# Designs tried in a protein design chat: miniprotein binders against b1l550. Part 11

Target 1, 279 residues: b1l550
Amino acid sequence: MRLPEELLERARDIHSEAPSHRIKLDRVGSFGLKVPVEFKGFLLLAEADVWVSLPEGRRGVDLSRQVEAIYELSNPPKDPFSLCREAAISLLEKLNYADSSGVSIRFDAPLQDGESLKYYGVEISSIASDEIINKIRVEILGMTACPCTAELIRAYKSSEIAATHTQRSLGILEVSTKAEHPDPDKLASIIERAMSSPLRTYTKRPDEGGLVIRSLSNARLAEDVVREMIHLFLEEFGHLPEDTHILAAVRSMESVHMHDIYAERSFSLDEIRKEISSH
Short names: E, the ipSAE of ESMFold2; O, the ipSAE of OpenDDE; V2, 0.75 times the mean of E and O plus 0.25 times the DockQ between their complexes.

## First folded at step 29 (miniprotein)

Design p5 (at its last look DockQ between E and O 0.75; V2 from the best seeds 0.00; counts 0 for: pae O 1.6 > 1.5)
Fold by ESMFold2, look of step 29:
Structure p5 (fold): chain B 279 residues (1-279), chain A 112 residues (1-112)
Amino acid sequence: as target 1 above (279 residues)
Amino acid sequence: STIRVRVIVYGKEVWIFIYFYGVPEEVKEKVLEKLLEEIREIAEELGVTIEYTIYNGRVRIYVKGDDPEKLLEAIARIIELAAELAKKLGDPERAKELKERAKEYIERLKEE
């Protein structure tokens, strides 16, 4: 059923009124939208959130315009980074009372694994105001091998066992910058290279043996995985603006414990350069 | 206010939105035509790329250039044009506000 358009002339414009409590809001939006995106040859159904700020003098936001802003740009499907940025700009264009807008897009990124596929998690955001801030978070599972147990077993006189406990570890890199979003595949690669070994969708016995041997050769504490992620990130992305902010973290699902180990470090490029230069 | 201007800067790209309020459509069309001719002259003079779209009640201007100083100058000159239009439309307080905003971009240029 469609109501007569003439009612628009007689009805109060509720959302354009002043609120009884004049308090600005930081994010008012439509969350959990499903949008198609094209990522590196794959057509994916991503989840998106869109929002704008709401000034203290405006009662409500034009929510239909928010949804319109992203869906107009999603047909035909295009890369999620352009969609994210363009939608954030369109939100500010369409909702001219807002001081800022934001768009986030979440999807699982396919990654080649031999003749098969594996995946990693991606969430990107673009926040627009007088400038645009781009944020990307990448999460990928890898394998870690405990160096403490490996050393204890190596030192055991009556045994020539090359062994330690191994576990899945979730590596996380999050980058906020005024530059373009870093390539998520490069971020995922940094995380995997910092781990003791990457995970595989499947292996045959000879390949599985090699993977385990590799993990033992690269046994690392969760703390050192984070340090290695930072080192590798600086090698590849140290050229980004000095106020770029990074979070590097690992959550290790330790196979011999009932609980996880977690390590993280947040920093700006300016901060970390000063820290390294002091040593 | 007769004119509102929004500027979004992203690297070597800038979006400028100009909104008109309480301006008769016939006047708006002529004002926009003049504005866009002057914007094309700015693009040629500064060596930046400018594209625009006109829609009911607004104009969307996209500026791209390799030189950040030329981008800041382009922004300032476009805002100054909007200030001149506000004055012509009988809104001198808005013209003053826009002129002050244009000066802010010029001052950023001097600090670089």
Scores: ipSAE 0.617, ipTM 0.857, lowest interface PAE 1.6, mean pLDDT 89
Fold by OpenDDE base, look of step 29:
Structure p5 (fold): chain B 279 residues (1-279), chain A 112 residues (1-112)
Amino acid sequence: as target 1 above (279 residues)
Amino acid sequence: STIRVRVIVYGKEVWIFIYFYGVPEEVKEKVLEKLLEEIREIAEELGVTIEYTIYNGRVRIYVKGDDPEKLLEAIARIIELAAELAKKLGDPERAKELKERAKEYIERLKEE
C-alpha cells in the first residue's frame, strides 16, 4: 500500500529537524545490505555497509538515499573496488550535509585449488571526504607446524625431519592507502607463503604427503608467520605511498592448548622502513 | 542563502560539488551561467579540462589535467569564485570559511 501524496504534505520531515542534543555522529547508515558484485569472473552476492557522517544540527540521515546510491551503481554488477569508491563519492554527492562517507563490501573470494575451489575472506572499503582512502582486509586459513616441539623430538630422536604438532592458523592482512586497492589474491598468496603450508580442498596421496613434509620443513611460530608476512608484503607492495597503513596478524588455533595464540604488528610503510634501516 | 563547496581529490582527478540553497530560481540560473563561464576561462588559461553536470541547482565539476600545479591552481581559483559568490549573496561568513578552506586545501596538497 502506497500512502496518498496528500498525507505526505502533512507529515513533518523528521530527519531535517534539529536534534534534542546537538552532537555530531561519525557514522550513520545501513548495515547488512546484499549487493551483487563481479569478481574474477564470478557473480557473487556480497554483504555491504554504507554510511555517512551526521552534523550536530540534523536529527537523522536520509537512509533511503544511501540505499539508492549503492543499488544504482550495482546494476549491472561490477567489480567491488569500483563499486566501493564510486558509491562513497555518490553518497557525498547525494547527502550534502555529510562531511564523510564510507562503503564496505564483504564476501568469500574464490581461489583456484587444482580442479576445485578454496576461498578467503575479503572486506573491501572506501572512505571519502576531501580525499579517498581505500581499505582492504584479507583473511585466509593456513597450516603451521610448531618448531619448539620439533626441536624437542629432534633432540630425543635424531631425525632430519622431526615430527611435530600442526594446527590451522588464520592469517590477516589489512591495508589502508590513498592508492588503489591492493590485489587481494596477492595478499592471500603472501599469507599462505608466510605459513608452514597452505590448506587444500582436496589432496591426492602424493600431494598430501608433500604438503605435510613441507609443513614440517617450514616449522614456524605465530611470531615467525607475522614477520614473514611483513617481509613478503614489503617485497610485493613496497611501492605504495609511505603513509599506507598495514595490519599483519595471525591467530593460531594451537592443537596442544585449549586457547589460541595471537600475534600482530600495525605499521605505516615509512615507519617500518625507518625501523629496518636502523639495523 | 547558503553555498557549500566540496572538493574530493583522487589521483589526478578532482571533483568539486557546489550546492546552492535559499536562492531565488531566477537568480540561480544567472549565477550558475556566470560561474560556469568564469570556470571555463580559468580552464582555458591554465590548460586544464573541465567537465560539469548540473542538477537540482547543484554543480558537479570534474577537473582533469597532467600538471598537478595547474590543477591545484584551478581548484583554488574555483573555490575563490565560490567565496566571491557567497559574499555577493550576502553571506560574508561563508565567504570567509571558503577562503580558509581554499588555503588549507593548498597547504595539504603541497604536503602530499
Scores: ipSAE 0.351, ipTM 0.683, lowest interface PAE 1.6, mean pLDDT 88
ESMFold2 (binder alone), look of step 29: mean pLDDT 80; pTM 0.808

## First folded at step 30 (miniprotein)

Design p6 (at its last look DockQ between E and O 0.90; V2 from the best seeds 0.00; counts 0 for: sugar tag NGT 59)
Fold by ESMFold2, look of step 30:
Structure p6 (fold): chain B 279 residues (1-279), chain A 117 residues (1-117)
Amino acid sequence: as target 1 above (279 residues)
Amino acid sequence: SLTIRVRVIVYGKEVWIFIYFYGVPEEVKEKILEKLLEEIRKIAEELGVTIEYTIYVENGTIRVRIYVKGDDPEKLLEAIARIIELAAELAKKLGDPERAKELKERAKEYIERLKKE
């Protein structure tokens, strides 16, 4: 049952009124929307959030208009980066009282792993005002091998034993920039290369042995993984604007403990270059 | 009831400019659009930038979506300034001199950026 359209003439337009308390809001939106996206040949069902700022003089946002903005652009499905940026622009176009808009899109990205697939987490966003700021967060699991235990075991049997504890570690890179979103596969690759070894969907025993030997040969503290992530990031993405902000982090699920450990560093490209060149 | 609003979004070598005309009398809508489009074509040709546009006309409202793309940042800034100046000129002719003054000042800000580069 649809209510009569003529009621719009008789009812107050609540959204366009001034609020009783004139306080601006930073984010007013619809969260948890399902949208189709096309990513590297895969059609994925992603989760999206859309929002705009609300000035102190306007009581509400027409939330159905926000939702329509992203859904109009999602048919036919397109790559999530274009959808994110175009939807953020469309929000400001259609809700012209807002000073800023934002769109976030989250999905599990498939990555080829031999004859199989593995997955990593991606969240992208575009924040629009008089310019656009793009943000991407990538999370992928890898393997780390503890160098402290490896050295103790080597010292115990100085030339004949190579062993240590290994564990899953979650690597995180988050980038905020005025340039286009970095390729999430490249960010995932940086994280994996910083680890002692990548994780595989499956291995046969000879391949599994090789994986473990590789991890022992690349034993790394969580702190070392974060530092290596930063080094590799600078090598690949050092060309981004100097005010680009990065968070590099590792949460290691230490196999010999009941708890995780965590290491992180946040920086701008300008900041980290000055730090490195000072040494 | 008559008002004009302009929004500009810059992203790399791409620019979106939205011009909103509210409360425009039916008899002048076509003339406003014809003048706007003629001048936009001239701007694209003279500056060597790509301009695409879409016009939405609904119940007393005109919304013009203008997309500008070019490799030269200085020409992009000039295109933005000239489009805003055009909106200011239209605001003045439609009887909104305060908005025309504000838009003219905004256009000057883009020209000031050209001088500092």
Scores: ipSAE 0.648, ipTM 0.862, lowest interface PAE 1.3, mean pLDDT 88
Fold by OpenDDE base, look of step 30:
Structure p6 (fold): chain B 279 residues (1-279), chain A 117 residues (1-117)
Amino acid sequence: as target 1 above (279 residues)
Amino acid sequence: SLTIRVRVIVYGKEVWIFIYFYGVPEEVKEKILEKLLEEIRKIAEELGVTIEYTIYVENGTIRVRIYVKGDDPEKLLEAIARIIELAAELAKKLGDPERAKELKERAKEYIERLKKE
């Protein structure tokens, strides 16, 4: 049932009223929208968040305009990078009282695994003000083998290939930059290469055995994984602006303990370059 | 009250400038827009930048979307400064000297960035 439009003439515009308390809000928006995106030839239904800042003199945000802005840009479906950026710009354009806007899009990204597909989690964001900051977060699972246990077993049995416990580990790379969004596939690759071995969707017996042997021969602490991620990131993305901010992290779901091991490093490209050069 | 707002977004070699006109009398609307567009074209030609624009009229507000693209960052900054100055001049003509002053000060900030580079 649609109410008569004449009621709009009689009703107060609640959103434009002065608030009881004159306080600016950083983010006001709609979270958990579903929008179609095109990614690597796939049409995906992604989750999206849209928001703007609210000045101290305005009671509320025109939420319907926010929703309209992103859906207008999502038809026809486009790549999530452009969608984020364009929507952030459109939000600022349409909601002229806002000082900043933001868009975040989340989905599982397909990744080729032989003849099958595996996936990684990705969140693509853009924040607009007088400039645009692009953010991307990639999460992908891998396998780690413990070098400490391996060393103990080697000492005990004098074996060339020492058995050790293995576990699933989640690698995380988050990048914030004034440049274009880094390639998420490359980020996922960095994380996988930093682990003892990647995970596979489909394995034949020989492949599975090989995967485990590779893991055992490339045993790494959670700390090792993070350091390797940073190293590989610098090799691939060292050309990004110096003020680019990176979070590299790993959460190891330990197989011999009930708790997880977590390691992280947050840094700018400028900071990490100075650190490495001092050595 | 008549007011002009200007929003600037810089991203790489691209710039978006949104100019909002509030409370513009219908009698002068065409003249103001013509002048704005003419001056923008001149800026584009002088600086060698590409400028595209779209005009929207919504709820009594005139919104001009200006898209500027160029390979020289200095030229982009200069374009921004000149467009803001143009908006300041229009604000003055529309009887809003306070806004004109504010916009002129904002334009100077972009010019100062040019000097530090």
Scores: ipSAE 0.722, ipTM 0.885, lowest interface PAE 0.7, mean pLDDT 92
ESMFold2 (binder alone), look of step 30: mean pLDDT 79; pTM 0.804

Design p7 (at its last look DockQ between E and O 0.88; V2 from the best seeds 0.73)
Fold by OpenDDE base, look of step 30:
Structure p7 (fold): chain B 279 residues (1-279), chain A 119 residues (1-119)
Amino acid sequence: as target 1 above (279 residues)
Amino acid sequence: SLTIRVRVIVYGKEVWIFIYFYGVPEEVKEKVLEKLLEEIRKIAEELGVTIEYTIYVENGEIRVRIYVKGDDPEKLLEAIARIIELAAELAKKLGDPERAKELKERAKEYIERLEKREE
């Protein structure tokens, strides 16, 4: 049943009315949309969130227009970086009462692992106002070996390679910048290189053995991993604007404990440079 | 009441400027827009920046989308300031002096940014 279009003329525009309480809202939008994106030659179905700010004098946001804006830009599918940026701009253009807009796109990114595929989680975002801030969050799993247990075993039994417990660890890099989004593959690589060893989708027995030996030879605390991530990040992305903000974190799913170990550092490029130079 | 709204988004070497016109009589519309576009073209030529524009109507409002691209950040800032000043002049002509004043103040902010970069 389609309602007569004439009803629209008779109906009050609820969204444009003054609210009962004149309070500005930071974000109003649609969360959990599915949009196609093209990423590194793959066509992926991504999850998307779109939002705008709402001024104090307006009761509601035109949500249908928000949804239309992102889908118009999603056909044909394009890279998620451009989609985020263009959609954020389009939202501000269309919804002229908004002071800011934002778009977030989430998906599992493919990563080549020999003849197979690994993956990492990625969230790409753009926030628009008088300027555009680009944000990217990368999460990828690796393996860590405990150096403390290794040292204990070494002290007890003289061995060239000390046995120790290993666990799966999630590394996280989040970058917010006024520049273009950093390359997510490079971010994922930094995280993997900061771990004791990477994970593999496909392992033959000799490969698995080598992976474990590598891990044992490169035992790292969660704290070590975070510090290494920061170090590698500065080497690769030190050219970004000084006001670029970074979160480096690791969550280690400990194999000998019921709980996880977590470590993080939040910093700007300017801040961390000053810190390092002071030593 | 006749009003004009200007939005500016700066990203790297690209700038988006959206101008919204409210309550503009149809008789004045063509003349106002023609003059605006002529002046924008002059700005592009003088500053050596690329300017593209689109005019459309949405929700009964006349909208002008302006896209500015240039390699020199200083020229971009100047372009923004000059376009905002044009909008201020239009606001004045349309009988909205308060908005004109606000827009002039915004233009000054971009000029100040330009001056800080030159130091």
Scores: ipSAE 0.712, ipTM 0.873, lowest interface PAE 0.7, mean pLDDT 91
Fold by ESMFold2, look of step 30:
Structure p7 (fold): chain B 279 residues (1-279), chain A 119 residues (1-119)
Amino acid sequence: as target 1 above (279 residues)
Amino acid sequence: SLTIRVRVIVYGKEVWIFIYFYGVPEEVKEKVLEKLLEEIRKIAEELGVTIEYTIYVENGEIRVRIYVKGDDPEKLLEAIARIIELAAELAKKLGDPERAKELKERAKEYIERLEKREE
């Protein structure tokens, strides 16, 4: 049943009232929305969160206008970066009492892997106020090979036999910038190149052997995977604004241990350049 | 009651300006819009920036979405300042001198940013 539209004239607008406790809120929104996006020729069903700030003098947010803002822009489906930014702007336009808005979009990105596909995780955000801050987080699995065990086995067996333990490691790059979102495929490539070897959806025996040999030839501590991610990131994205913030991290599922190890570094471009140039 | 609100979002070489008019008397709505659009066209021509706009009228209330694009950051800042100053002039003419004062001070902030960049 649809109620008569005339009732809107007589009912209190609860959302526009002042609250009993005048406390501002940083994020009020609708989370877990399903939106279609078009990414590099693929039509994907992504998950989105939308929110705005709420000033101390306003009791509630018109949540239907929030959802309306992103759904109006998602049909027909478009690339997730444009959708994210345009929705954040639209939220501030439609909810003019807010000081800021935000949109996050999450999806699994397809990546070519020989004759098959693999995937990696992507989460993008745009935070709008008097300016826009773009954030992207990319996560992809790779293989790491332990250099410590490799060295011990080499010392024990000096006859050129090489062996070590290998494991899956999750690499993470997160970038926050006033520039456009970095290309997620390039971020995923940086993570994979920093690992001892990429992971494949499947391999034939000769190709599997090659992956193992590559991993042994590029045995790396988790700490050095993070350092390599940073080095490669600076080569490709060092042109971004100086106040761009990056987090590089690895979570390694060490095959000989019951627990994971973790390494992380966060920095701004200005900060890391000063650090490197001081050596 | 009458009020004018302005929101500005800057992203690289693109700017979004939203002007909200509340409580504008029906007899002056067309004049307000004509004045706004006339001055916006002059700003685009004088500064060599691209300006696109959309006008929404919902329940008699006016919202103007203004999109500005240009390669020169100084011209963009000047365009923002001029559009905000225009909103201030309209606020004064429509009988809201307090809001006009606030908007003029806000436009001045963009002019100060422009002067800083020229240094």
Scores: ipSAE 0.658, ipTM 0.871, lowest interface PAE 1.3, mean pLDDT 89
ESMFold2 (binder alone), look of step 30: mean pLDDT 79; pTM 0.803

## First folded at step 31 (miniprotein)

Design p8 (at its last look DockQ between E and O 0.85; V2 from the best seeds 0.71)
Fold by ESMFold2, look of step 31:
Structure p8 (fold): chain B 279 residues (1-279), chain A 119 residues (1-119)
Amino acid sequence: as target 1 above (279 residues)
Amino acid sequence: SLTIRVRVIIYGKEVWIFIYFYGISEEVKEKVLEKLLEEIRKIAEELGVTIEYTIYVENGEIRVRIYVKGDDPEKLLEAIARIIELAAELAKKLGDPELAKELKERAKEYIERLEKREE
């Protein structure tokens, strides 16, 4: 059922009224929208959030215009980075009373893994005002091997036993920048290279042995995984604007414990360079 | 009453400028748009930037979507300032010198950014 358009002339425009309490709001939006995206040849179903700021003198948001901004751009499906940025711009164009807008898009990114696929988590966002701030968070699992237990076992059997506990660890890189979003595959690669070994969807026994040997040869504390992630990030993305902000973190699901270990560092590019150059 | 609102979004070598006109009488709409478009073309030629535009007209609103692209960030800032100055000139010609003054102050913000960048 569709109501007559003529009613618009008679009905109050509730959204444009002043509210009884004149308080600005930072984010008013529609969250959990389903949108199709095209990512590196894959058609994926992503989840999106869209929002705008709301000034103190305006009672409500034109919600249909807000949702329209992203859905008009999502057909046909296109790459999620363009969709994210273009939708954030469209929100400010369509909702001119807002000081800022934001769009977040979340999806599982496919990654080739031998004869199969594996996936890692991606969340991107674009925050628009007079400028655009792009943010990307990548999460991928890898394998870590404990160097403390490895050293204890080496001391017990001087040259005959190479062993330690191994576990899944979740690596996290989050980047906020005025430049284009970094390539999520490159961020995932940095995280995996910082680990003791990558994880596989499945392995044949000879390949499994190789993965374990690799992890033992590259035993690392969670703290050192984070440090290696930062080192590798700086090598590949040190050219980004100086005020680019990064969070690097690892959550290690230690196989011999009932609890996880967590290590984290956040920094701007100018901050970390000063820190490194002082040593 | 007359209202002119300007929004600017800068991203790398690309700029979006949205100009919203409210309260313009139907009889002057074409003159306002012709003046704006003529001057925008001159700005593109003088600064060597690419400019594309779309005009939306709806009851009570004229929205001009201006897309500017160029390799030189300083030319982009200058284009922004000059386009906002056009809006200020239109406000003055339409009999609202206070609106023109506000828009001129907005344009000066980009001139200040250009001067800082040149340092």
Scores: ipSAE 0.643, ipTM 0.858, lowest interface PAE 1.4, mean pLDDT 88
Fold by OpenDDE base, look of step 31:
Structure p8 (fold): chain B 279 residues (1-279), chain A 119 residues (1-119)
Amino acid sequence: as target 1 above (279 residues)
Amino acid sequence: SLTIRVRVIIYGKEVWIFIYFYGISEEVKEKVLEKLLEEIRKIAEELGVTIEYTIYVENGEIRVRIYVKGDDPEKLLEAIARIIELAAELAKKLGDPELAKELKERAKEYIERLEKREE
């Protein structure tokens, strides 16, 4: 049953009323929307969050308009980068009482692995105010081999390539920048290259053996992985603005422990450059 | 009461400017908008920037979406400042001198940014 439109004239606009407490809110919106996106030739159903700021003098946000904004832009499906940016802008345009807006889109990104696919997790965001800040978070699994155990075994057996425990490790790169979103595939590549070896969806016996040998020959601590990620990131994305903020992290699901090993570094490009130059 | 609201979003070589008009009559609206658009065109020509605009009505408000694109950041800042100044002039004409003053100050901020880049 649709209520008569005439009732709208009699009803108070609750959202536009003054709140009982005049307090600004940073984010008010709809979380867990599903939107189609086109990503590198794939049509994907992504999860999306949309929000705006709420001034102190307004009780509520027009949530329906937020939802409308993103769905208008998502048909036909487009790349998630443009969708985030355009939706953020549209939100500010539509909801003129808001000082800021934001859009976040999450999905599993396909990554070619021979004749098969592997994937990485990606969250693409844009925050708009007087400027636009683009954020991207990439998470991809790799494999690490422990150099400590390797060294112990080497010392014991005098082997050139020592056995060691291996485990899956989750690498994380999060970048916030006023520039365009960094290429998530490149970020994923950096993470994989920073680990002992990448994971494979499928392996033939020779390939599996080679993968493990590679890992053993490239044993890395979680700390090593993070440092390598940062190093590789600087090589690939050092051209980004100096105020670009990065989080590099790894969570190693250690095979000899009940717990995970975690390492991270948060930094801006200018900060890390100064740090490196001081050595 | 605020008769005009101006929002500026800068992203690289692109700028979005939204101008919202509140409580103005349709007659005043047409004249004001025509003049605004003419001046915007002049700005585009003088600065060598691309300016696109759309006028629409939503929720009883007249809205102007202005999109500015240019390769020279300095020209973009200047374009922003000049457009805001136009809005200030409009505010003055619409009988909101306080808003006009505020907008003029905002325009100055962009000019100051421009000056700092030239140094």
Scores: ipSAE 0.682, ipTM 0.859, lowest interface PAE 0.7, mean pLDDT 91
ESMFold2 (binder alone), look of step 31: mean pLDDT 77; pTM 0.776

